# Designs tried in a protein design chat: VH-VL binders against q0aze0. Part 265

Target 1, 268 residues: q0aze0
Amino acid sequence: MKIILVNNRFKENTEKKAQEIAGQLSALNVEVIIDNGLDEPYAGTVDFIMVLGGDGTMLRAARRYGQRAIPVLGVNMGTVGFLSNIEINELAEYLPLILREEYSLEARMMLEVAVFQQQSLLTRVFCLNELLLRSNSPRMLSFALEISGQKLEPYRGDGLIVSTTTGSTAYSLSAGGPIADPQLDAFIVTPVASHIINKRPLVVSPEREISLHLLEEREAIIGIDGQIKMDFGAENRVLIKRAPHPLLMVNLKAKPFFTSIDRSLQRQ

## First folded at step 11 (VH-VL)

Design R31 (framework fv_inotuzumab)
Fold by ESMFold2-Fast, scan of step 11:
Structure R31 (fold): chain C 268 residues (1-268), chain A 123 residues (1-123), chain B 112 residues (1-112)
Amino acid sequence: as target 1 above (268 residues)
Amino acid sequence: EVQLVQSGAEVKKPGASVKVSCKASGYTFTDYAIHWVRQAPGQGLEWIGGINTYTGDTYYRRKFQGRVTMTADTSTSTVYMELSSLRSEDTAVYYCARDESYYDYLSGTFDYWGQGTLVTVSS
Amino acid sequence: DVQVTQSPSSLSASVGDRVTITCRSSQSLVYSEGNTYLSWYLHKPGKAPQLLIYDVSNRFSGVPDRFSGSGSGTDFTLTISSLQPEDFATYYCLQSTHFPLTFGQGTKVEIK
């Protein structure tokens, strides 16, 4: 059995804890690879991925490993996040269940983002929450949105978000998008500060292809899960599809999504 | 308009504690982490730590561990940094700054800054 | 800790001059996600620092195009193509690839 431990580079205690867990698992003849993000993703086969950290660490793990159809468990090191399932102080209790594969899996859709310069593929990235197109200057953007070949009227504003249902409570929510049940598969397309009053968020089939390009030369960026940034100019085009595989999240105990989001919105 | 507004200057005696506030406006408070950076007289900038405003998770440079506490009050969109056991070498201007990245990724790029709070430690 | 060294520590320049400041890290700042977390800040006495450049070469919103960043791995540069009166300041690079975050010691750009 081989397990990847993904940890947060900004918390020294997560590296120490990852080493402690790795030692414990090695004693049980489990091979452990520690991934703090500095090296390329581990290219070999693995049986399980354990994420030691909050939601941001899970987003990184999902981009690196989410397409491999491997169970991913979120273990929170401090406060419980929305993408974590158990706390670190509960790990010892649940480790036997993990080793016996006594857990359920929740599938979460992911985005496949392909960025082109003219017709040449520059990069392809997967993500769990969203792609953000935004202006990188005080000037608003003019851009074209196509959904499965259907050309919408041009957008003018600060940008656009294309989100998964998991990402509906992230930046899309801040931009006025709806809260979506993460068990649904859908894209949520949310304008950012549109100058056209009637531009509203769209909820579309996950089988749709979404493409974006600038109509005027402007400084813009593409942001992936708030963590990866890429320059985006008038020679660029981005194509967004449902990723081939969902992220398989391990469920060891009940996670009350609706009550958790309700409490969060009351505090904010 | 994104703004971070800090509390006013403080004068403290050695051994005391100081608590500096940083009030955020113009954006969704819990979407971005806040960091603290200081500059002692004649010195460069020094990163102290940061806080995830949504989860409350904190990240401290080792030399401040045990002396610094960062907290976030979502109801007032305010982050606090408390530094205890003050020494004369803690005399500095303290800045809060917003991490430009989402959630708890913390790219460590500081896009907007507070105006600074001078903390003077003298007997 | 990853050490970050700027050069020069100070320089004297006139309005219209091209100014180049270098930043060297003791370890590679390349993150496997394709990002290199190296940013540049302008700081004036009595004012807050301001972000100029992030991820090596990207200008922050509203930053004039006379500012540019370049570099890779361990060696980075900030260039001001034509120095303006408001550019006399201290410049800092920051590495945020490795914990803890570390600033360079600063480069003071003074009027000749």
Scores: ipSAE 0.479, ipTM 0.782, lowest interface PAE 3.0, mean pLDDT 88

Design R32 (framework fv_inotuzumab)
Fold by ESMFold2-Fast, scan of step 11:
Structure R32 (fold): chain C 268 residues (1-268), chain A 123 residues (1-123), chain B 112 residues (1-112)
Amino acid sequence: as target 1 above (268 residues)
Amino acid sequence: EVQLVQSGAEVKKPGASVKVSCKASGYTFTDYAIHWVRQAPGQGLEWIGGINTYTGDTYYRRKFQGRVTMTADTSTSTVYMELSSLRSEDTAVYYCARDESYYDYLSGTFDYWGQGTLVTVSS
Amino acid sequence: DVQVTQSPSSLSASVGDRVTITCRSSQSLVYSEGNTYLSWYLHKPGKAPQLLIYDVSNRFSGVPDRFSGSGSGTDFTLTISSLQPEDFATYYCLQALHFPLTFGQGTKVEIK
């Protein structure tokens, strides 16, 4: 059995804990690969991915490994998270079940984001929460949104979010989007501060293709899961569609979404 | 609109502790981590550490480990840095600076800074 | 710790001059997702440092066009195309990929 341990590069306690866990797993004849994000993703075959950290670390793991159909377990090292299933102090209790593959899997849709410069593909990335198009200057953007070949009226404002249902509680929520059941597959399209245009969030089929491009030369950025940033100009186009594979999240312990979000909103 | 306002100058004796505050306004407090950077007289900028205001995670440079503590109060949008066992070498201007975060991710870019707090440690 | 070295440590220049400052890191600053965690700051005595350039080449909002950044991997450059009176200051680069975060030692740009 081969397991990848994904940890946060800025968390010394997590790195030390990853080494401890790696030692425990090696004693059980499990091969361990540690991924702190500094190197390219591990290219070999693996049986399981254990994420040691918060939701941001899980989002990185999803980008790197989510399309490989490998079980991914979120192990919380802190106090806030929607994507973790167990706490670090519970790992010893659940480790035998992991090794015997005695757990259920929850599928979470992902986005496939393809960025073009004119006719050339610049990059293709996957993400679990959202793509954010935003202005990188005090000036608002003018941009075109097309959904499955249907051209919408031009948008003018600070930006746009295209989110999964998992991402409904991230940037999309802050911008006025709905809270969505992560069991539901859908794109949520949420405008960011569109003062000049009275636009509302859209909930559309995950089988739709969404494209964005600027109508005027402006300084803009595309952000992916809040972690990857790319310049976006009038010569660029982005195409967003459902990723070929969902992220397979390990469920060892019941973690009800609705009571979790309700308590999180009380925290604010 | 975005402001980071720090507490006033402090004069301390060797062995004492100092607690400097950094009050944020004009943005969503938990969307940005706060780092602390100092500059001793005639020296360059030195990163001390930071705190993720959303997760509460702290990051300290090893030379300050055990004598620095950073805390965040979300109800007042204020970050504190406490430095104990002060030495004359700790005489410096201390700055807070914000760093865009996304859950436990940090951008590592300090876009807005506080005005600085002079801490003088004298015998 | 990752070492960050700036060159030169100081330089003398006149208004209108083209100024280049180099920053070299002992390890690559490229993250596997393609981001490069290097930023540049301007610092004047009695004032807080100010962000000039982030992610190697992106100018921060409100920063004049005369400032530009370039580079990759371990070697980075800040260029001021035509020095203005307000640009006499100390410049710092910051690497933020490797823990601990490390500033260069600074480059002081002085009046000739």
Scores: ipSAE 0.638, ipTM 0.847, lowest interface PAE 2.0, mean pLDDT 89

Design R33 (framework fv_inotuzumab)
Fold by ESMFold2-Fast, scan of step 11:
Structure R33 (fold): chain C 268 residues (1-268), chain A 123 residues (1-123), chain B 112 residues (1-112)
Amino acid sequence: as target 1 above (268 residues)
Amino acid sequence: EVQLVQSGAEVKKPGASVKVSCKASGYTFTDYAIHWVRQAPGQGLEWIGGINTYTGDTYYRRKFQGRVTMTADTSTSTVYMELSSLRSEDTAVYYCARDESYYDYLSGTFDYWGQGTLVTVSS
Amino acid sequence: DVQVTQSPSSLSASVGDRVTITCRSSQSLVYSEGNTYLSWYLHKPGKAPQLLIYDVSNRFSGVPDRFSGSGSGTDFTLTISSLQPEDFATYYCLQATQFPLTFGQGTKVEIK
């Protein structure tokens, strides 16, 4: 068995813990690859991915490995997040179940984001939470949104979020989007500070294609899961589709999504 | 409008502790981490550490480990930095700054800054 | 720790001049997915620092296009294509690829 341990670069104790866990797994004849983000994603075949950290670390793991159809387990190193399943102090207890493949999997849809310059593909990336189009200047954007070839009335404001249901509790929530059951597959399209007060969040089929382009030359940025940023101008367009494979999240114990989101809403 | 407002200047004796506050407004407090950076007189900027405002997880530069404590109060959208066992070398302007990345990824890019708090350590 | 060194430590310039500031790191700053966590800040006495450029070459919201960033690996450059009166300040680069975060020592841009 080969396992990738994904850790947070800012957490010194997480790096030490990853090395400790790697030693424990090696004693059980498990080969371990540590991914701290400084190298390219491991290119070989692996059987399991263990993410040591919070939601941000899980988002990085999902972008790097989510399309490979490999089980991914979130291990919480501190306080509650939305994408972890077990606590670090529980790992020893659950490790035999992991090694015997005695767990269930929850499929989480991902986005495929393709960015074009004129007619040429510039880049294609995958993400678990969302794509954000936002202004990179004090001036608001004017932009076009098309859903499966249907052209909506132009948007005017600070930007737009196209989110998965997993991303409904991330930036889309802060922008006024709905809370979605992450077991549902859907795109959530949430305006950011729209100057058109009747623009509402949309919930659309995951079979839809969503495209965005600027109607006026402005300085804008495309953001992916809050971690990747790309310049976006009037010569660019972005196409968003459901990714070919969902992220396969390991479920070793029940996690109460709705109870967790209620607590989070009290903080906002 | 995103705004970080810090507490006022402090004068402390060597060996004392100081606690500086940073109150956030204009955004969802728990979506962004807060970092602390200082500048001693005639010197450059120095990163001290940061805090994930949602989880409470902290990241400290080794030289401040054991002397610095960062905490977040979600009810008041305020981050605190307490520095103990003060020395004359700790005389500096202390800034809080927001990490531009949301979630707990921490890009280490500081998009909005507090106005600064002068801490003077003298006898 | 990753050491970050700026050059020059100070320079004198006139309004309209092209100004170039360099930043060198002791280790590569490339992180996952090609991300390079290097940012540039402008600092004036009595004011808080301001973000100018992040991820090597991306201008922050509201930053004039006369500011540009470039570089890769260990060598980075901030360029001001036509210096304006409000640009006389101290400039800092920051690496955030490896813990702990480290600033360069700063470059003071003074009136000639």
Scores: ipSAE 0.518, ipTM 0.793, lowest interface PAE 2.8, mean pLDDT 89

Design R34 (framework fv_inotuzumab)
Fold by ESMFold2-Fast, scan of step 11:
Structure R34 (fold): chain C 268 residues (1-268), chain A 123 residues (1-123), chain B 112 residues (1-112)
Amino acid sequence: as target 1 above (268 residues)
Amino acid sequence: EVQLVQSGAEVKKPGASVKVSCKASGYTFTDYAIHWVRQAPGQGLEWIGGINTYTGDTYYRRKFQGRVTMTADTSTSTVYMELSSLRSEDTAVYYCARDESYYDYLSGTFDYWGQGTLVTVSS
Amino acid sequence: DVQVTQSPSSLSASVGDRVTITCRSSQSLVYSEGNTYLSWYLHKPGKAPQLLIYDVSNRFSGVPDRFSGSGSGTDFTLTISSLQPEDFATYYCLQATHYPLTFGQGTKVEIK
């Protein structure tokens, strides 16, 4: 068995824990690859991915490995998160189940984001939460949104979020979007600080293609899961589709989404 | 509109503890981590650590581990840094600084800073 | 710890001069997703540090266009194309790719 351990380099104890867990797994005849985000993703065949950290670390794992149809387990390192399934102090208890493949999988849709410069593909990335288009200056953006060939009236404001249902509780929520059941497949399209009072969040089929481009030259940025940023100008175009494969999240114990969200919102 | 306002100067004796506050306003508190950076007289900037205001996770430079504690109060949008077992070499201006975060991800860019708090440790 | 070294440690310049400050890291600062976590700050006595450049080459909001950043991997440069009176200060680079976060030792830009 070969397992990738994905860890967050910003936290010293996470680095140390990754090395300790790698040693324990090696002793059980499990091959371990450590991914701290600094090198290219491991290119070989892998049986399981264990994410040691919070939701941000899980998002990085999803971007790097989510399209490979490999089980991914989120292991919480002592903070609250929505994408982790077990706590680090529970790992020893659940490890035999992991090694025997005694768990269920939950599929989470992902976005495929293609950025073009005129007709040329500039980059193609996958993400679990969202794409954010935002102004990088005090000036409001003017941009076009097209959904499956249907051109909407121009948007004016600070930007737009195109989110998965998993991402409904991230930037989209902060911008006024709905909370969505992550078991549903849908795009959530949420305006950011729109100057048009009736521009509402849209919930659309994941089979639709969404495209964005600027109508006026502005300083703008495309953000992916809050971690990757790219310049976006009037000669650029973004095409957003449902990714070919969902992220396969490992479920070792029940995690009730709605009561967890309700408690989180009440504590804020 | 974004502001980080720190508590006033402190004078402490060796062996004491000091607690400095950093009150944030003008933005969503939990969307940014707060880091602490100090400058001792005649020295450069030194990163002490930071706190993720959303997760509560703390990140301390090893040299300060066991002496520094960072906490965040979301209800008041305030971060605290407490440094114990003070030594004369802890005399410095202490700054808080904002770092865009996304859950446990940190950008590592300090875009807005507090005005600084002078901590003097003398016997 | 990743070491960050600035060069020179100090320099004397006149208003209108082109000033170049170099920052070198002991390890690559490149993240595999194309980002490089290196930023530049201006610090004056009695004032808080100010962000000038982030992610190697991006000017922060409100920073004059005479400031520019460049570089890759381990070698980075801050350039001031035409030094102004308010630019006499100490400059710091910060690497945030590797934990712990480390500042360079600083470069003092003095008049004359």
Scores: ipSAE 0.689, ipTM 0.856, lowest interface PAE 1.5, mean pLDDT 90

Design R35 (framework fv_inotuzumab)
Fold by ESMFold2-Fast, scan of step 11:
Structure R35 (fold): chain C 268 residues (1-268), chain A 123 residues (1-123), chain B 112 residues (1-112)
Amino acid sequence: as target 1 above (268 residues)
Amino acid sequence: EVQLVQSGAEVKKPGASVKVSCKASGYTFTDYAIHWVRQAPGQGLEWIGGINTYTGDTYYRRKFQGRVTMTADTSTSTVYMELSSLRSEDTAVYYCARDESYYDYLSGTFDYWGQGTLVTVSS
Amino acid sequence: DVQVTQSPSSLSASVGDRVTITCRSSQSLVYSEGNTYLSWYLHKPGKAPQLLIYDVSNRFSGVPDRFSGSGSGTDFTLTISSLQPEDFATYYCLQATHLPLTFGQGTKVEIK
């Protein structure tokens, strides 16, 4: 059995803990690869991925490995978050179930984002939460949104978010988008500070293809899961569609989504 | 508008502790980590550490571990840096600076800075 | 610790000159997905530092287009295409790929 341990570059405790866990697993004849983000993603076959950290570390793991259809377990190390399933001090209790593959999987849709300059593909990335198009200056953007070949009236404002249902509680929520059941597959399209009256969030089929481009040259950025930033100009176009594979999240312990989000919103 | 406002200048004796505050306004406090950077007279900029205001995680440069403590008070949107066992070489201007975060991810880019706090350590 | 070295440590220039400052790291600054956490700051006596360039080549909001950044891996450059009076300052690069975060020693740009 081969397991990847994913840790955070900014948290020294996660690297030390990853080394300790790797030693424990090695003693059980489990091969361990540590991914701290500095090297290329491990290219070999892997049976399981264990993420040591918060939601941001899980998002990085999902971008690197989510398309490989490998079980991914979030292990919380005291951070606040929605994507972890067990606490680090519970790992020893659940480890026998992990090694015997005795757990359920929850599928979470991902986005495939392709950025073009004219007709040339510049990059293709995957993400679990969202793509954010935003102005990088005090000037509002003017941009075109097309959904499955249907051209909407131009948008004017600070930007737009194209989110998965998992991402409904991230940037989309902050911009006024709906809270979505993560068991649903859908795109949520949420305007950011629109200057056009009645531009509302849209909930659309995950079978649709969404494209965005600027109608005026402006300073703009596209952001992927809050971690990857790319300049976006009038020469650029982005295409967004459902990724070929969902992220397979390991469920060892019941986690009540609706009561958790309800409590979180009460504390704002 | 985004502002980081620091507490005023301090004069301390060797062996004492100093606690500098950095009050944030004009943005969502928990969407940005706060780092501390100092500049001693005639020296360059030196990173001390930072705190993720959402997770509470702290990051310290090794030479300050055991002497520095960073805390965040979400109710007042204020970050504190306390440095203990002060030495004359701790005399410096101390800056706070914000760093865009996304849960436990930090961008590592300091886009807005406080005005600085002069800490003088002398006998 | 990853060492960051700037070159030159100081230079004298006139208004209108093209100024180039280099920053070299002892290890690669490339992170996951090709991200490179290298930023440039301007610092004047009595004032807080100001962000100029982040992620190697992205100009911060409000920064004049005479400032540009380039580079990859371990070698990075800040260029000021036509120096203005307000640009006489000390410039610092910062690497944030590796903990601890480390600044270069600074490059002082002085009037000729």
Scores: ipSAE 0.721, ipTM 0.879, lowest interface PAE 1.4, mean pLDDT 90

Design R36 (framework fv_inotuzumab)
Fold by ESMFold2-Fast, scan of step 11:
Structure R36 (fold): chain C 268 residues (1-268), chain A 123 residues (1-123), chain B 112 residues (1-112)
Amino acid sequence: as target 1 above (268 residues)
Amino acid sequence: EVQLVQSGAEVKKPGASVKVSCKASGYTFTDYAIHWVRQAPGQGLEWIGGINTYTGDTYYRRKFQGRVTMTADTSTSTVYMELSSLRSEDTAVYYCARDESYYDYLSGTFDYWGQGTLVTVSS
Amino acid sequence: DVQVTQSPSSLSASVGDRVTITCRSSQSLVYSEGNTYLSWYLHKPGKAPQLLIYDVSNRFSGVPDRFSGSGSGTDFTLTISSLQPEDFATYYCLQATHFPYTFGQGTKVEIK
C-alpha cells in the first residue's frame, strides 16, 4: 500500500507530526510519500491520500490529486473544518480500518476551469470550492456571462463567483450566496458587488457550461480556491464545467454537515 | 475604510512583558491573518509571527518561541501580541499587518499595516 | 531559514532617474502551481510600510505604473521607471513561500 501525506507549506507546524505518522505507517509496511506543496505532485500510483491540516490544505490536495479517483481523508490538526473527517488524536484508532479499506466514500463534485486566449487553451485546472473573477483596480468590471450558450445581460460590478456546493460556505457565502448541501451537485453563480440592481445568485445544473469574458479591457484576476491567481484580460475567455471525476472523500465516522455549520457560525 | 489601529508607546524594564494590541475595522476580521513585524533602531524589518484569525493557528519565528504569544478576540476584532522576558535588544517599533487568508491558506502579502507601536526596553 | 539578499544596500539618484533594485533568495520561491510569494514594500521613517508589488509582478491598487516587478525562481527585480520626489525611501522584498517569512535587508534610495 502506498499513501501520500499532504501537509501545508508551514512545515514547522506540521512536519514533525507528518514524519511520526510516516514512521508508524512504514512500520506497518506502508510506503509513504510526503507532499508539502513545494515539489511537483507525485506522479506514481497511490492507494490513499491523507491530508494533515485544515480545509485549505484539503483544497490543495483536491486540486493536485482529486481527478485520480483515489480516496482522500481529511485529518483535523485541531482546527474545526468542513472537509476533515477525523481528529489527529483519533488516527491510531481508525488506522486499521484505513488499511483494510473499511470505510465509505462521499463524492464531491469539482470544477474544471479552462482559460483560453482566443481559441488557444492556456491552462486547465481543477478546484473543489470556486472560481472568483474580480477587479484588480478601483474600476468595476464589465463582463459577459453565458450559461450553456444562453447569453445573459451584461454584468457590471466587482466580479463573479462560480462555486460548487462544497464551496457554498466559502467566498460565495460572504458574497450573499446560499448555503448548499455539499451532497447535491450544482453550480452556484454569485455576483460580487454588482452595480446592476436585482442580480441574484443562481443555482444551475452541474451539466451546464459557464463561460466568462470581459467586455472592456480592465485589470482583472481569476482566483481558484483562493490559492491560484491568474491575470484575465479582454482577449481571454474562461470555460467552467463539471470536472470528469469527483473528489472521493473518506468517511470513517458520522460528521453531519448541518451540525458542523451550526457550530461554526456560533464560534464566529 | 480598512484600518489597523495599534496601542500606544510602551516603556518597560528588562525582564518585564509587553502586550501590544491591533484593532481592525472596515473589513471581515476572519478573512485576514494578522502578522507582527518589528524594526529595531537602524535595522531592517523583521517578521515575528502571525495569527490566523479564522483558524486560531499561530506562526512564530523560532527565536521568539517561548517568549511570544499572539491571540485574537473576534468579538472586538482585535489581535494582541505579548512579548515576555524583554531585553534591550527588543527595543523596536512593532507593526501589525494583515495577510489575506482562505481557511489555513495565507496569501503571504501584507496589504495594510498598523501605524506602529514603539516599545522601549531600558534599565 | 531562507535567506533574502537585496542589492544594492543603498543608492543615490535624481528625480527622473530609472532605479533598479534586486532581491535574491537562497532557495526557489516557486510553489508547485507556479505561485511565487514575493512582495515589495516602501518604507519611510515615521510611517508604516506600504505594499507596492505582490506575487512578483502585480501592482497593488493605487500604486503608480512607474513601479514594476519581475523575476522568477530566486532572482527578482523592482524597477522605478522615473523616480519622483515621494519615492525616496527604503524598499524591502518579502518572501512568504517558506516558513518563516523573511524580509530582505532593505535598499535605501537617497537623493543625489
Scores: ipSAE 0.681, ipTM 0.862, lowest interface PAE 1.8, mean pLDDT 90

Design R37 (framework fv_inotuzumab)
Fold by ESMFold2-Fast, scan of step 11:
Structure R37 (fold): chain C 268 residues (1-268), chain A 123 residues (1-123), chain B 112 residues (1-112)
Amino acid sequence: as target 1 above (268 residues)
Amino acid sequence: EVQLVQSGAEVKKPGASVKVSCKASGYTFTDYAIHWVRQAPGQGLEWIGGINTYTGDTYYRRKFQGRVTMTADTSTSTVYMELSSLRSEDTAVYYCARDDSYYDYLSGTFDYWGQGTLVTVSS
Amino acid sequence: DVQVTQSPSSLSASVGDRVTITCRSSQSLVYSEGNTYLSWYLHKPGKAPQLLIYDVSNRFSGVPDRFSGSGSGTDFTLTISSLQPEDFATYYCLQATHFPLTFGQGTKVEIK
């Protein structure tokens, strides 16, 4: 059995904990690869991915490994997390179940994002929460949105978010988007500070293709899960589709989504 | 508009502790982490640590571990840095700075800064 | 810890000059997702530092286009294409790829 341990580059104790856990797993004849994000993703065959950190670390693991159909377990390191399933102090209790593959899987849709310079592909990335198109200056953007070949009236504003249902509680929520059941597969398209007051969030089929491009030269960026930023100009185009594979999240214990989000929203 | 406003200058005796505040306004407090950076007289900038205002996670440079405590009060949008066991070499201007965060992710880019707080450690 | 070395420690220049400041890290700052967490700051005595460039080459909002950043891996450069009077200041690079975050020691740009 081969397990990847994904840890956070920002916390010294997660590196020490990853090495401690790797030692424990090696003693059980489990081969361990530690991924701190500094090297290329491990290219070999892997049976399981254990994420040691919060939701941001899980998002990084999803971008790197989510398309491989490998079970991914979020292990919280002692702070608030919504994508983690167990706490670090529970790991010893659940480890035998992990090694015997006695767990259920929850599928979470992902986005496939392709960025072009005119007709040349510049990059292709996957993400679990969202793509954000945003102005990188005080000036508003003017941009075109096309959904499965249907051209909408031009947008004017600070930007646009294209989100998964998992991402509905992230940037999309802050911009006025709906809260979505993460068991649903859908894109949520949420305007950011639109100059046109009648522009509303859209909920569309995950089989749709969404494209964006600037109608006017501006300094803009494309943001992926709040962690990756790319310059975006009038010569660029982005195409967003449902990713070929969902992220397979490990469930070792029940986590009720709706009561969790309800409690979170009451604390302002 | 984004603002970070720090508490006023402090004069402390060796061995005492100091607590500096940084009050945020003009943005959603929990969407950004706050870091602390100091500059001693004639020296460069030195990163002390930071706090993720959403998760409550703290990140301290090893030389300050055990002497520094960072806390965040979301009800007042204020971050505090307390430094104990003060020595003369702790005399510096202390800055708070905003860092784009996404859950437990930190960008490590300081886009807006407080005005600075001079802390003088003398007998 | 990852060491960050700036060069030169100081330089003298005149208004209109092209100024180049370098920053070298002891380890690669490349993150496998294509990001390199290297930023540049301008600092004047009695004022707070201010962000100029983030992620190697992206100019922060409101920063004049005479400022540009470049580089990869371990070697990074801040360029001021035509120095203005308000640009006489100390410049710092910051690496945030590796914990702990480390600043360069600073480069003071002085009037010739």
Scores: ipSAE 0.696, ipTM 0.864, lowest interface PAE 1.6, mean pLDDT 90

